VHH binders against Formamidopyrimidine-DNA glycosylase (mutM). Designs and how they scored, part 13

Target 1, 288 residues: Formamidopyrimidine-DNA glycosylase (mutM), of Thermomicrobium roseum (b9l1z5)
Amino acid sequence: PELPEVETIRRTLAPVLIGALVIGALRGEHPEDILLDPWPVFARRVRRHRIVALERRGKYLAARFEDGDRLVIHLGMTGELRLSHPATAPGKHCHLALVLRSLRPLPPSLVDQRQRFLLRYLDIRRFGRIALLDQAGWETFTARLGPEPLDPTLDPRALWSRLRERRTAIKAALLDQALLAGIGNIYADEALFQARLHPARRCQTLSLDEVERLLVALRTVLSAAIENAGTTIRDYRDGQGRAGSFQSRLQVYGKPAGTPCPRCGTGLARIRIAGRSSVFCPRCQPLH
Key: E = the ipSAE of ESMFold2; O = the ipSAE of OpenDDE; V2 = 0.75 times the mean of E and O plus 0.25 times the DockQ between their complexes.

## First folded at step 5 (VHH)

Design n02 (from a11 with T53R T101E I105F; framework vhh_8cml_1)
Fold by ESMFold2-Fast, scan of step 5:
Structure n02 (fold): chain B 288 residues (1-288), chain A 123 residues (1-123)
Amino acid sequence: as target 1 above (288 residues)
Amino acid sequence: EVQLVESGGGLVQPGGSLRLSCAASGYTFSDYAMGWFRQAPGQEREFVALISRSGGSTDYSDSAKGRFTISRDNAKNTVYLQMNSLKPEDTGVYFCARGSEWDYFEDYGMDVWGQGTQVTVSS
């Protein structure tokens, strides 16, 4: 999951999670690959916290508690968050669940007679991460992340100035979460195609106009992906377990070399940048 | 200051075995997934094996499954690749890689790479 997928999960979970009290945690199959803390420490620390906000920073989902603590979640490759009734059978690959109590009536399909429900963490490959951070830890953690690409106050001239310090390819820079938070391989390829920029263009060679065009392309692609509930290639699901639909709108990401460009018909090219696969149109996205 | 140093490569006959090691330094090793990739002459770098932070979960390419075993020793900051039943098509430079702290999906999730170690399988 990249920014649009995490934002969709945030939006679908928020109406249910905000105001709920964490009353416990259930150990699943393999929480040791997911949790930063040992299980007994995590289970003790997470109890008795009321969720007051559900936030996103880049690819990270954060449930903020009334005391300022945050439960920070990264879904990795195959992580999934799912709301479920306490009586539902344990699913495969569930590594932990939070037991929550709603202080307001929720649908009977979700809650038992005591208004209890589960937020389950499923992860077939176990590369997700969950940590409980206090306010100071959250501030330290978020200081490592760059600005949100969808933040309307983001200054394109400041971004251009930072890119001029870099000798690397523009795609490599877009994957750097310290430059901009939330962009991964899917939306880097799609935004570069939208912006008509070759992924191997050296950052320092980009003009201010090209950086402004890239930021507009990023905003357009990310917003469209959010409106389409994200991209499901294999394993992404929203908070209700539903697949996204943006995958049918992908222009270049994941396409084999030689696939006709949807814009001009030229065969798409694949290259590796810093060990990462990149798909682009050599005609629409010239290196110059 | 983050470094990955591979060792254990060499020349072997078909059907032979090699154990590759990757010594990590400059970071908290147990916080990161680790992987092995390889590249044959004239080909793209391909995924071989991946291991979770604790070592409790592993993934393999179809070509590696049943023949190769990835493991790690978090006390020694080392990840291993035990390679059995080697074939000429396994020839290539083998790279150790660190998954980014939060994004591990194949090659686009790797943020640190070793220099590689040569494996040659020939008769």
Scores: ipSAE 0.272, ipTM 0.622, lowest interface PAE 3.1, mean pLDDT 87

Design n03 (from a11 with T53W D103E G109A M110F V112Y; framework vhh_8cml_1)
Fold by ESMFold2-Fast, scan of step 5:
Structure n03 (fold): chain B 288 residues (1-288), chain A 123 residues (1-123)
Amino acid sequence: as target 1 above (288 residues)
Amino acid sequence: EVQLVESGGGLVQPGGSLRLSCAASGYTFSDYAMGWFRQAPGQEREFVALISWSGGSTDYSDSAKGRFTISRDNAKNTVYLQMNSLKPEDTGVYFCARGSTWEYIEDYAFDYWGQGTQVTVSS
């Protein structure tokens, strides 16, 4: 999951999670693969906390408790959050689950007679991370993240000034969560295509007009992805277990080399940037 | 200060094996994911393998799957890359890298790099 997927999970889980009380936690065989805290410490600390808000910062989902503590979740490549009835057995790829109690009526398919339900964390590849942070830990954590690309106060001149100081490829800079929070491989490729910028353009060579165009492209692509409930290639599901639909609108991401560009018909090219495959149109996105 | 020192490179014939090591110092090794990258002659640096902080999760490039194995010894502050069935196209400088605390799943999140060790696959 990237920003649109995490934002969709936040929006779909919020009506169920906000106001719920954490009454316990369940573990899979190896919670240490995902969880930063030792299991006994985590299980003890998470209990008896009411969720008052569900927040997102970049690719991170955060459940804020009454006392200011936050449960911070990074889903990695294959992480999934799933609501389920308490009678549901832990699945093969379920690494932990929170046991929650709702004070308001929820559907009987989700809750038992005591209004209890589970929030499960599933992760086939086990690259996600989960931590329980206090307020100071949250402030330290978020200080290293760049601004939200969808923040309307984000100034293109300020972004351009920061890019002027970088010698790296623009795609590599977009993947750097300290520059802008929440952009990954899918939306970096899509935004660069929309902005007509080659992924290997060095950051310091971008004009202010090009950076303004890039920021508009990022906002357009990310907003459209959120409106379409994110991108599902194989694994992503929202908080209700539903697939997103933005994958049918992808222009370049994941396309084989030689696929006709949807804009001009030129064969798409593939190169590696920051260790990742990058797909672009060599005509629409010229290097020079 | 963080230091990563690679070793174990060398000249080997096609079909041979090499074991690379990366000795880490200057930080709490067991808190960080570790990765291996390589740079072939005339090419950009590319991802080879990744191992999570606990050793419970690994990932490989398509070219490395089935032939290479990444492992770590947290007691020795060392990450390893066992390379089998080596091919001429595996020739390059191999780099050890430390992943960031929170974003180690992404290649760009590697914040410290070793100087590299040369692997040459040729007769």
Scores: ipSAE 0.005, ipTM 0.351, lowest interface PAE 11.4, mean pLDDT 86

Design n04 (from a11 with G56D T101L I105L D107P V112Y; framework vhh_8cml_1; at its last look DockQ between E and O 0.72; V2 from the best seeds 0.00; counts 0 for: pae E 5.9 > 2)
Fold by OpenDDE, look of step 6:
Structure n04 (fold): chain B 288 residues (1-288), chain A 123 residues (1-123)
Amino acid sequence: as target 1 above (288 residues)
Amino acid sequence: EVQLVESGGGLVQPGGSLRLSCAASGYTFSDYAMGWFRQAPGQEREFVALISTSGDSTDYSDSAKGRFTISRDNAKNTVYLQMNSLKPEDTGVYFCARGSLWDYLEPYGMDYWGQGTQVTVSS
């Protein structure tokens, strides 16, 4: 999951989680692979009075509690958050669940007679992570992340200046969460295509105009993805278990080499940038 | 202090095999994913393979798929990279890296790196 997927999950879960009380936790299959804390410690610590906000920072989801602590979640490659009725079976690859109580009416399909419901974390590949951070920890953590690409206050000149200090390809830089938070392989390719920039272009060679174009492209693509509930390539699901739909709007990501460019018809090319496949149009995105 | 020390690199002919090892110390090894990266001369460091904490899940670059196998022994605090069917284009310095709980430091969220071990594939 990237920024659009995590944002979609946030939006899906926020109406239910905000205002809910965390009253306990249920151990699943492999919580130790996911949690920073040992299970007994986590189970104790996670009991809070109330979730007051559900925040997103880059690819991270953070439930903020009344005391300022945050349950921070990274979904890894296959992580999923699912709201469930307490009587619903956990299914496979469920590693833990929060037990919550709603302070407002929720559908009987979700809550029991005691207004309890579950937030289950499922993760096939177990690359996700969950941690409890206090306010200071959160600030320290987020200070290491780059700005939000959708933040309107993000100055292209500042971004340009930072890029000029990098010797890497622009695609690699986009994947670095310290440069910009939330961009992964999907939207890096899509944005670069939209911006007509070759993924292998060196950051140092980019003009301010090109960076401005890139930022516009990023915002356009990311916003469109959010509007379409994210991209489902494999197992991505929002908080309601629904797939996204932006995959049908992808222009270049995931397409085989030789596929006609949706813009000019030229066969798309596939190269490796930072070990990841990058699809681009050699005509629309010239290196030189 | 977190330390990662690679070994097992060397000179090998095309089609040959190497097994790289990375010994980790200074932290709870089993709490972190581990990865292998490589850097050819004049090229960017690139992802090769990643393995989950338990070792049950792996990921590979396209070039590595089918030829390379990442594994780990948590009892020995070691991650391995078995490289088969090596090609000249596999030449480079191979780095072991610890996967951060948070993927904000590098494209793949690696927070500590070894010094690397040289792999040269040449006839």
Scores: ipSAE 0.031, ipTM 0.353, lowest interface PAE 4.7, mean pLDDT 91
Fold by ESMFold2-Fast, scan of step 5:
Structure n04 (fold): chain B 288 residues (1-288), chain A 123 residues (1-123)
Amino acid sequence: as target 1 above (288 residues)
Amino acid sequence: EVQLVESGGGLVQPGGSLRLSCAASGYTFSDYAMGWFRQAPGQEREFVALISTSGDSTDYSDSAKGRFTISRDNAKNTVYLQMNSLKPEDTGVYFCARGSLWDYLEPYGMDYWGQGTQVTVSS
């Protein structure tokens, strides 16, 4: 999941999780691949915390507790968070679950007689990570992340100034979470197509106008993806287990070379940047 | 003190094979996911392969999938990269890295790096 997927998960989980008390944790198949703490330490530390906010920073989801501690979740490639009734079968690839108690009545389909429900973590490839950080740890962690691309105070001139210091390809820079937080392979390709920028353009060669166009394109694409509940190619689901619908609106990402450009009909090209395939229109996105 | 030491690089002809090793010390090896990255002349450092803490789950870049195999031996504190069907474009310095909080597509997700081992594929 990239920023739109994590933001959709945040929005769908927030009404249920905010105000709930964590009363325990259940061990699943392979929590050792996901948790930074050993299981007994995690299970002890997480209990007796009330969730007061559900936050996102880049691709990271964070449940903030009353005492300022945060449960930080990175979904990796295939991580999924599901709300479930305690009596439902755990299913395959569930590595842990939080046992929560709602302070307000929730639907009987979700809660037992004591208002208890589960937040389950599923991950088929097991590259997600979950850590419990105190306030100082959270501040240290987020200090390495760049600004949010959807932050309305983000100034194109400030972004342009930082890009002028880089000789790398613009797509590689967009994948760097220290530059901007939350952009991955899907939305980098889509935003560059919308901005009419070649993915291999060296950052320092971009004009201020081109950077402004890129920031507008990023905001447009990311906002549209959030409105459509994110992109589901195979494994992404929101907090209710529902697929997103932005995949039908993808213009270039994942398209085979030679596919007609949706804007001009020129065959799309495919190149490799920083170990990933990048798809672009050589006519709409010229290098020169 | 965390140390990662790569070995096994060298010169090989196109179509050949090499096995890289990374010996880890200074931490509990089995608590960390491990990865291999490479950097070719004039290019950015790029992801090649990842392996989970248990060794049961792996991930590969598009260029490595089907040709390279990552594995680990937690008893020996070592991660391996078996490289088959090598091509001239595989030439570069190969780095072993320790991961913690993941974004597997980016080097910034790695906490510690080895010094690298040179792989050259030429006739």
Scores: ipSAE 0.359, ipTM 0.695, lowest interface PAE 3.8, mean pLDDT 88
Fold by ESMFold2, look of step 6:
Structure n04 (fold): chain B 288 residues (1-288), chain A 123 residues (1-123)
Amino acid sequence: as target 1 above (288 residues)
Amino acid sequence: EVQLVESGGGLVQPGGSLRLSCAASGYTFSDYAMGWFRQAPGQEREFVALISTSGDSTDYSDSAKGRFTISRDNAKNTVYLQMNSLKPEDTGVYFCARGSLWDYLEPYGMDYWGQGTQVTVSS
């Protein structure tokens, strides 16, 4: 999950989670691979917290509690948050769950007689992480993250100034969460294609006009991905357990070399940037 | 103080094998994902392999998949890279890296680096 998948999860979970009281936590298969804190510490600290907001910074979800503490969740590669009735079997790869009480009526398929439901964390590969942070910890953590690419106040001139200081490939810079928060392999490739920029283009060589085009492309691709409930390659699901549909709109990401470019028909190329595969059109995205 | 010390590099013929080791100290090793990266002269550092805290999950670059195996021994605070079927393009300095707690799946997601060990694959 990148920014669009995490935002979709936020939007689909928020109506159920906001207002709910965390009354406990259930240990699953391997919580030690997910939690930054030992299980007994986590289970005690999360208890008796009411969720007042569900927030996102980059690829990170944060459930904010009444006291300002936040449950911060990074889904890694294969993390999933799933709402379930307490009697429903957890399934494979469930590593922990929150036990919540709803203040409003919910369907009997979701809640028991006492208005309790579960938020389960499932993760096949266990690269996701979960921590409870106080306000100071949250501020320290988010200070490391770059601006949100969808923030309308993000100035392309400020981004350009930062890029001029870097000698790395632009794709590698886009993956740096300290530069811009929330961009991963899928949306970097898609945005560079739309902006007509070669992924190996060195950051310091970009003109202001090129950076403006890139930021517009990022916003366009990310917004479209959110409107289509994100991209599911294999495992991503939204807060209601549904696959995203943006994968049918991908223009370059994941395509084999030689696939016709959707814009001009030229065979797409694959190269490696920082050890990761990048797909681009050599005609539409020339190296300058 | 976090320290990562690589060893096991050397000169090898194409098709050969090497096993790299990285000894870690100064932190709770089992709490962190670990990775291997490499860098040829004049090139940017590139991802090779990543291993989860328990060692149960791994990820590889396209060029490493099928030829390289990352593993870890949490009792010995050591991460390994078994490299088989080596090619001249595998030549470079190999770095052990500790994943940040949150975003180690991307470039710049590593918060500490070793000094590197040289791997040279001659023709």
Scores: ipSAE 0.145, ipTM 0.590, lowest interface PAE 5.9, mean pLDDT 88
ESMFold2 (binder alone), look of step 6: mean pLDDT 84; pTM 0.845

Design n05 (from a11 with A33D T101P D107N Y108W; framework vhh_8cml_1)
Fold by ESMFold2-Fast, scan of step 5:
Structure n05 (fold): chain B 288 residues (1-288), chain A 123 residues (1-123)
Amino acid sequence: as target 1 above (288 residues)
Amino acid sequence: EVQLVESGGGLVQPGGSLRLSCAASGYTFSDYDMGWFRQAPGQEREFVALISTSGGSTDYSDSAKGRFTISRDNAKNTVYLQMNSLKPEDTGVYFCARGSPWDYIENWGMDVWGQGTQVTVSS
């Protein structure tokens, strides 16, 4: 999941999780691959916390507890968060679950007679991570992340200034979470197509106008993806277990070389940047 | 002191094989994803391969799929990259990296890097 998928998960989970008490944790298949803390430490520390907010920073979901501690979740490539009734049989690839109690009535399909429900973490490839951070740890963690691309106060001139310090390809820079938080392969390709910028353009060659156009394109693509509940190619689901719809709106990402450009009909090209494939239109996105 | 030390690079003919090793010290090796990156002269550093904490999951760049195999031995604090069917395009300095628990390799989420080992593929 990239920023739109994590934001969609945040939005779908918030009405259920905010105000709930964490009363325990259940061990699944491979919690040691996901948790930074040993299981006994994690299970002890998460108990007796009330969730007061669900936050996102880039690709990270954070449940903020009343005492200022955060449960920070990175979904990796295949991580999924699922709400479930405690009586629901555990599925494959579930590595842990939080046991929560709602302080407000929730549907009987979700909660038992004591208003308890589960938030399950599933991850087929096990590249996700979950940790408990105190306030100081959260501040240290977030300090390394770049600004949110959807922050309306983000100054294109400040971004342009930072890009001028980089000789790297613009797509590689967009994947750098220290530059801008939350952009991955899907939305980097889509935003560069929208902005009419070649993915291999060196950052320092971009004009201020091109950076302004790129930021507008990023905001347009990311906002549209959020409105469409994110992109589901294989595994992504929102907090209710629903697939996203933005995959039908993808213009270039994942398309085979030679596919006609949806804008001009020119065959799309594919090149490697930062070890990953990048798809673009050589006519709409010239290297100059 | 956290360190990653690569070895196993060298000169090899096209179609040949090399096995790179990365010895880790100064931390609990089994708590971290590990990866390999490379950088060719005049080019940017690129992702090659990633392995999860237990070794149960791997990921590869498009150019490495089917030719390279990443593996790890948590008892020996070592990650390996077996490179087969080497091509001139594989020439570069290969870096071992410790994965930040918070980030994917392709997003520069690495918090510790080795010094690199040179791989040259030429006839």
Scores: ipSAE 0.163, ipTM 0.603, lowest interface PAE 5.2, mean pLDDT 87

Design n06 (from a11 with A33Y S100E I105M D107A M110F V112Y; framework vhh_8cml_1)
Fold by ESMFold2-Fast, scan of step 5:
Structure n06 (fold): chain B 288 residues (1-288), chain A 123 residues (1-123)
Amino acid sequence: as target 1 above (288 residues)
Amino acid sequence: EVQLVESGGGLVQPGGSLRLSCAASGYTFSDYYMGWFRQAPGQEREFVALISTSGGSTDYSDSAKGRFTISRDNAKNTVYLQMNSLKPEDTGVYFCARGETWDYMEAYGFDYWGQGTQVTVSS
């Protein structure tokens, strides 16, 4: 998941999780690959915390508790959060579950007679991570992240100034979470196509107008993806297990070389940047 | 003091193999992901391989899949990269890295780096 997928998970989980009390935790298949704390420490620390907010920072989901601690979740490539009735079998690749109690009535399909439900963490490849951070730890953690691309106070001139310091390809820079938080391979390709910028353009060669166009393109693509509940190619689901629909609106990402550009009909090209496959239109996105 | 020391690089012909090692000290090794990155002259560092804290899960760049194997020995505080079917395009300085943050797909997610070991694949 990238920013739109994590934001969709946040939005779909918030009505259920905000106000709920964490009663306990259930050990699954491989919690040791997901948790930063040993299981007994995690289970003890997470218990008896009321969730007061569900936040996102870049690709990270954070449940903020009454005492200021945050449960911080990164889904990696294949992580999924799933709301479940306590009687439902966990299924494959469930590594842990939180046991929660709602303080308001929730649908009988989700909760038992005592208003208890599960938030399950599933992860086929096991590269997601979950940690419980105090306020100081959260501040230290988030200080490493760049600004949110959807923050309306983010000034194109400030972004341009930072890009002038870099000789790297613009696509590589967009993947750097210290520059901007939350952009991954899908939305980097889509935004660069929208902005009419070649993915291999060196950052320092971009004009202010080009950076302004890029920021507008990022905001447009990311907002549209959120409105369409994110992109599901194989593994992504929202907090209620539903697929996103933005995959039908992808212009270039994942397309084979030679596919006609949806804008001009020229065959799309594929190159590798920073070890990642990049798809672009050589006519709409010229290098010079 | 956190230290990561790579070894095992060298010159090899296309199709050859090398095994890189990274000896870690100054922290609890088993609490951290470990990764390998590489950098060709004049280019950015790119992700090569990642291993979970237990060694039970691994991930690879598309260029490394099927050819490279990452492994770790928590008792020896060492992470390895077995590289097979080497190509001229694999030439570069290979860096061992400790994963502090949870975005492991980018170099940003790694807080300590070794000095690197040179791998040259030529005929």
Scores: ipSAE 0.082, ipTM 0.551, lowest interface PAE 6.7, mean pLDDT 87

Design n07 (from a11 with S61A A64V T101Y; framework vhh_8cml_1)
Fold by ESMFold2-Fast, scan of step 5:
Structure n07 (fold): chain B 288 residues (1-288), chain A 123 residues (1-123)
Amino acid sequence: as target 1 above (288 residues)
Amino acid sequence: EVQLVESGGGLVQPGGSLRLSCAASGYTFSDYAMGWFRQAPGQEREFVALISTSGGSTDYADSVKGRFTISRDNAKNTVYLQMNSLKPEDTGVYFCARGSYWDYIEDYGMDVWGQGTQVTVSS
């Protein structure tokens, strides 16, 4: 999950989670790979917190509790959050579940007679991370992240100034969460295609107009992906277990080399940047 | 002091093998994911492999998948990279890195880096 997927999960979970009380936690298969705290510490600390907001910062989901603590979740590549009735079979790859109680009536398919339900964390590859942070810990954590690309106050001139200090490829810079929060491999490729920028362009060679075009492209692609409930290739689902639909709108990401460019018909090219596969049109996105 | 010390680099011919080791000290090793990165002359640092805190999950760059194996021994505070079927394109300085407490994949970030060990694959 990248920013649009995490934002979709936030939106779909918020109506159910906001106002709910965490009354416990259930240990699953391998919580030790996911949790920052040892299981007994996490289970004790998470109890008796009421969720007052569900927030996103970059690729991170945060449930904010009444006392200012946050449960911060990163889904990694294969992490999934599922709402379920307490009587539902645990299933494979579930590493932990929160036991929550709703203060308002929810459907009988989700809650037991005491309005209790589960928020389950599933992760096949086990690269997700979950931590309970106090307010100071949250501030320290978020200080490492760059601005939100969808923030309307984000100044393209400030971004351009920071990019001029970098010799790295623009795609590598977009993957750096300290520069901009929430962009991963899918939306970096898609935004660079939309902006007509070669992924290997050195950051310091970009003009202000090119950076402004890139920011517009990022906002356009990210907003469209949110409107289409994110991109599902294999492992992403929203908070209700539903697939996104933006994958049918992908222009270049994941396409084989030689696939005709949807804009000009030239065969798409694949190169590696920062260890990641990058797909682009060599005609629409020239290096020089 | 938190420290990562790599060893095992050297010169090998194409098709050869090397085993890199990274000895960690100054922290609770089992609480952190560990990774290997490499840097060729004049190029940016590139992700190679990642291993979870328990060693139960691994991830690899596509260019090394099937040829390299990352492993760890939490009792010895050591992470390893077994490199088989080496190619000239694998030449570079190999860095051991500790995943930050929040991050442990190439697009997240690493917060402690070793000094690196040189791997040269040539005839």
Scores: ipSAE 0.030, ipTM 0.504, lowest interface PAE 7.1, mean pLDDT 87

Design n08 (from a11 with L50R S100D T101E D107S G109A M110F V112Y; framework vhh_8cml_1)
Fold by ESMFold2-Fast, scan of step 5:
Structure n08 (fold): chain B 288 residues (1-288), chain A 123 residues (1-123)
Amino acid sequence: as target 1 above (288 residues)
Amino acid sequence: EVQLVESGGGLVQPGGSLRLSCAASGYTFSDYAMGWFRQAPGQEREFVARISTSGGSTDYSDSAKGRFTISRDNAKNTVYLQMNSLKPEDTGVYFCARGDEWDYIESYAFDYWGQGTQVTVSS
């Protein structure tokens, strides 16, 4: 998942999780592969916390507790969060579950007689990570992340100044979570197409106008993806288990070389940047 | 100045073994995950194996699982790939790469790469 997928998960889970009390944790198949803390430490520390907010920073979901501690979740490539009734079978690839109690009535399809429900973490590849951070740890962690691309106060001049320090291709810079948080391969390709910028343009060569255009393109693409509940190619699902629909709106990402550009009809080109496949229009996104 | 230098490649017959090493310098090695990737002639670069900062977590591609073992020595700033039961399909240039603990097997999650070491498996 990229920013739109994590934001959709946040929005879907927030009405159920905010105000709930974590009363325990259930061990699944391979919790040690995803937890940063040993299981006994995690299980002890997470219980007796009330969730007061569900936040996102880049690709990270964070449940904030009353005392300022945060449960931070990175879904990796195949991670999924699923709400379930305690009586439901855990299913395959479930590595842990939080046991929560709602302080308000929730549907009987979700909660037992004591208002208890589960938030399950499933992950086929086990590349996700989960950590419980205190306030200082959260501040240290988020200091490494760049600003949110959807933050309306993000100044194009500030972004331009930071890009002037970089020798790398613009697509590689967009994938760097220290520059801007939450952009991955899908939305980097889509935003660069929308901005009419070649993915291999050196960051130092971008004008302020081009950076302004890129920021507008990022906001447009990311907002549209959120509106369409994210992109599902294989594994992404929201907190209710539903697929996103933005994949039908993709202009260039994942298209074979030679596919006609939706804007000008020129055959799309494919190159590798930072080890990732990049699809672009050589006419609409010229290098010079 | 970050440097990653691979060694240990060579020519081996099918069923043979090789141990690759990657010596890292210019940064605090124990703060970063490390990975191995390979590129066969005419093919794209593919993920082979990953090891976490402490060495407590490892991941392998399906083709490497059960045959290859990734390990690291933080005191020596070195990551290793032990390759057993080698097949002609394992032929390629093997690269080590520096990764982030929160970012995994996607190549963009790896910001520095070695020059590569050639592995040839033939009779």
Scores: ipSAE 0.000, ipTM 0.149, lowest interface PAE 18.3, mean pLDDT 86

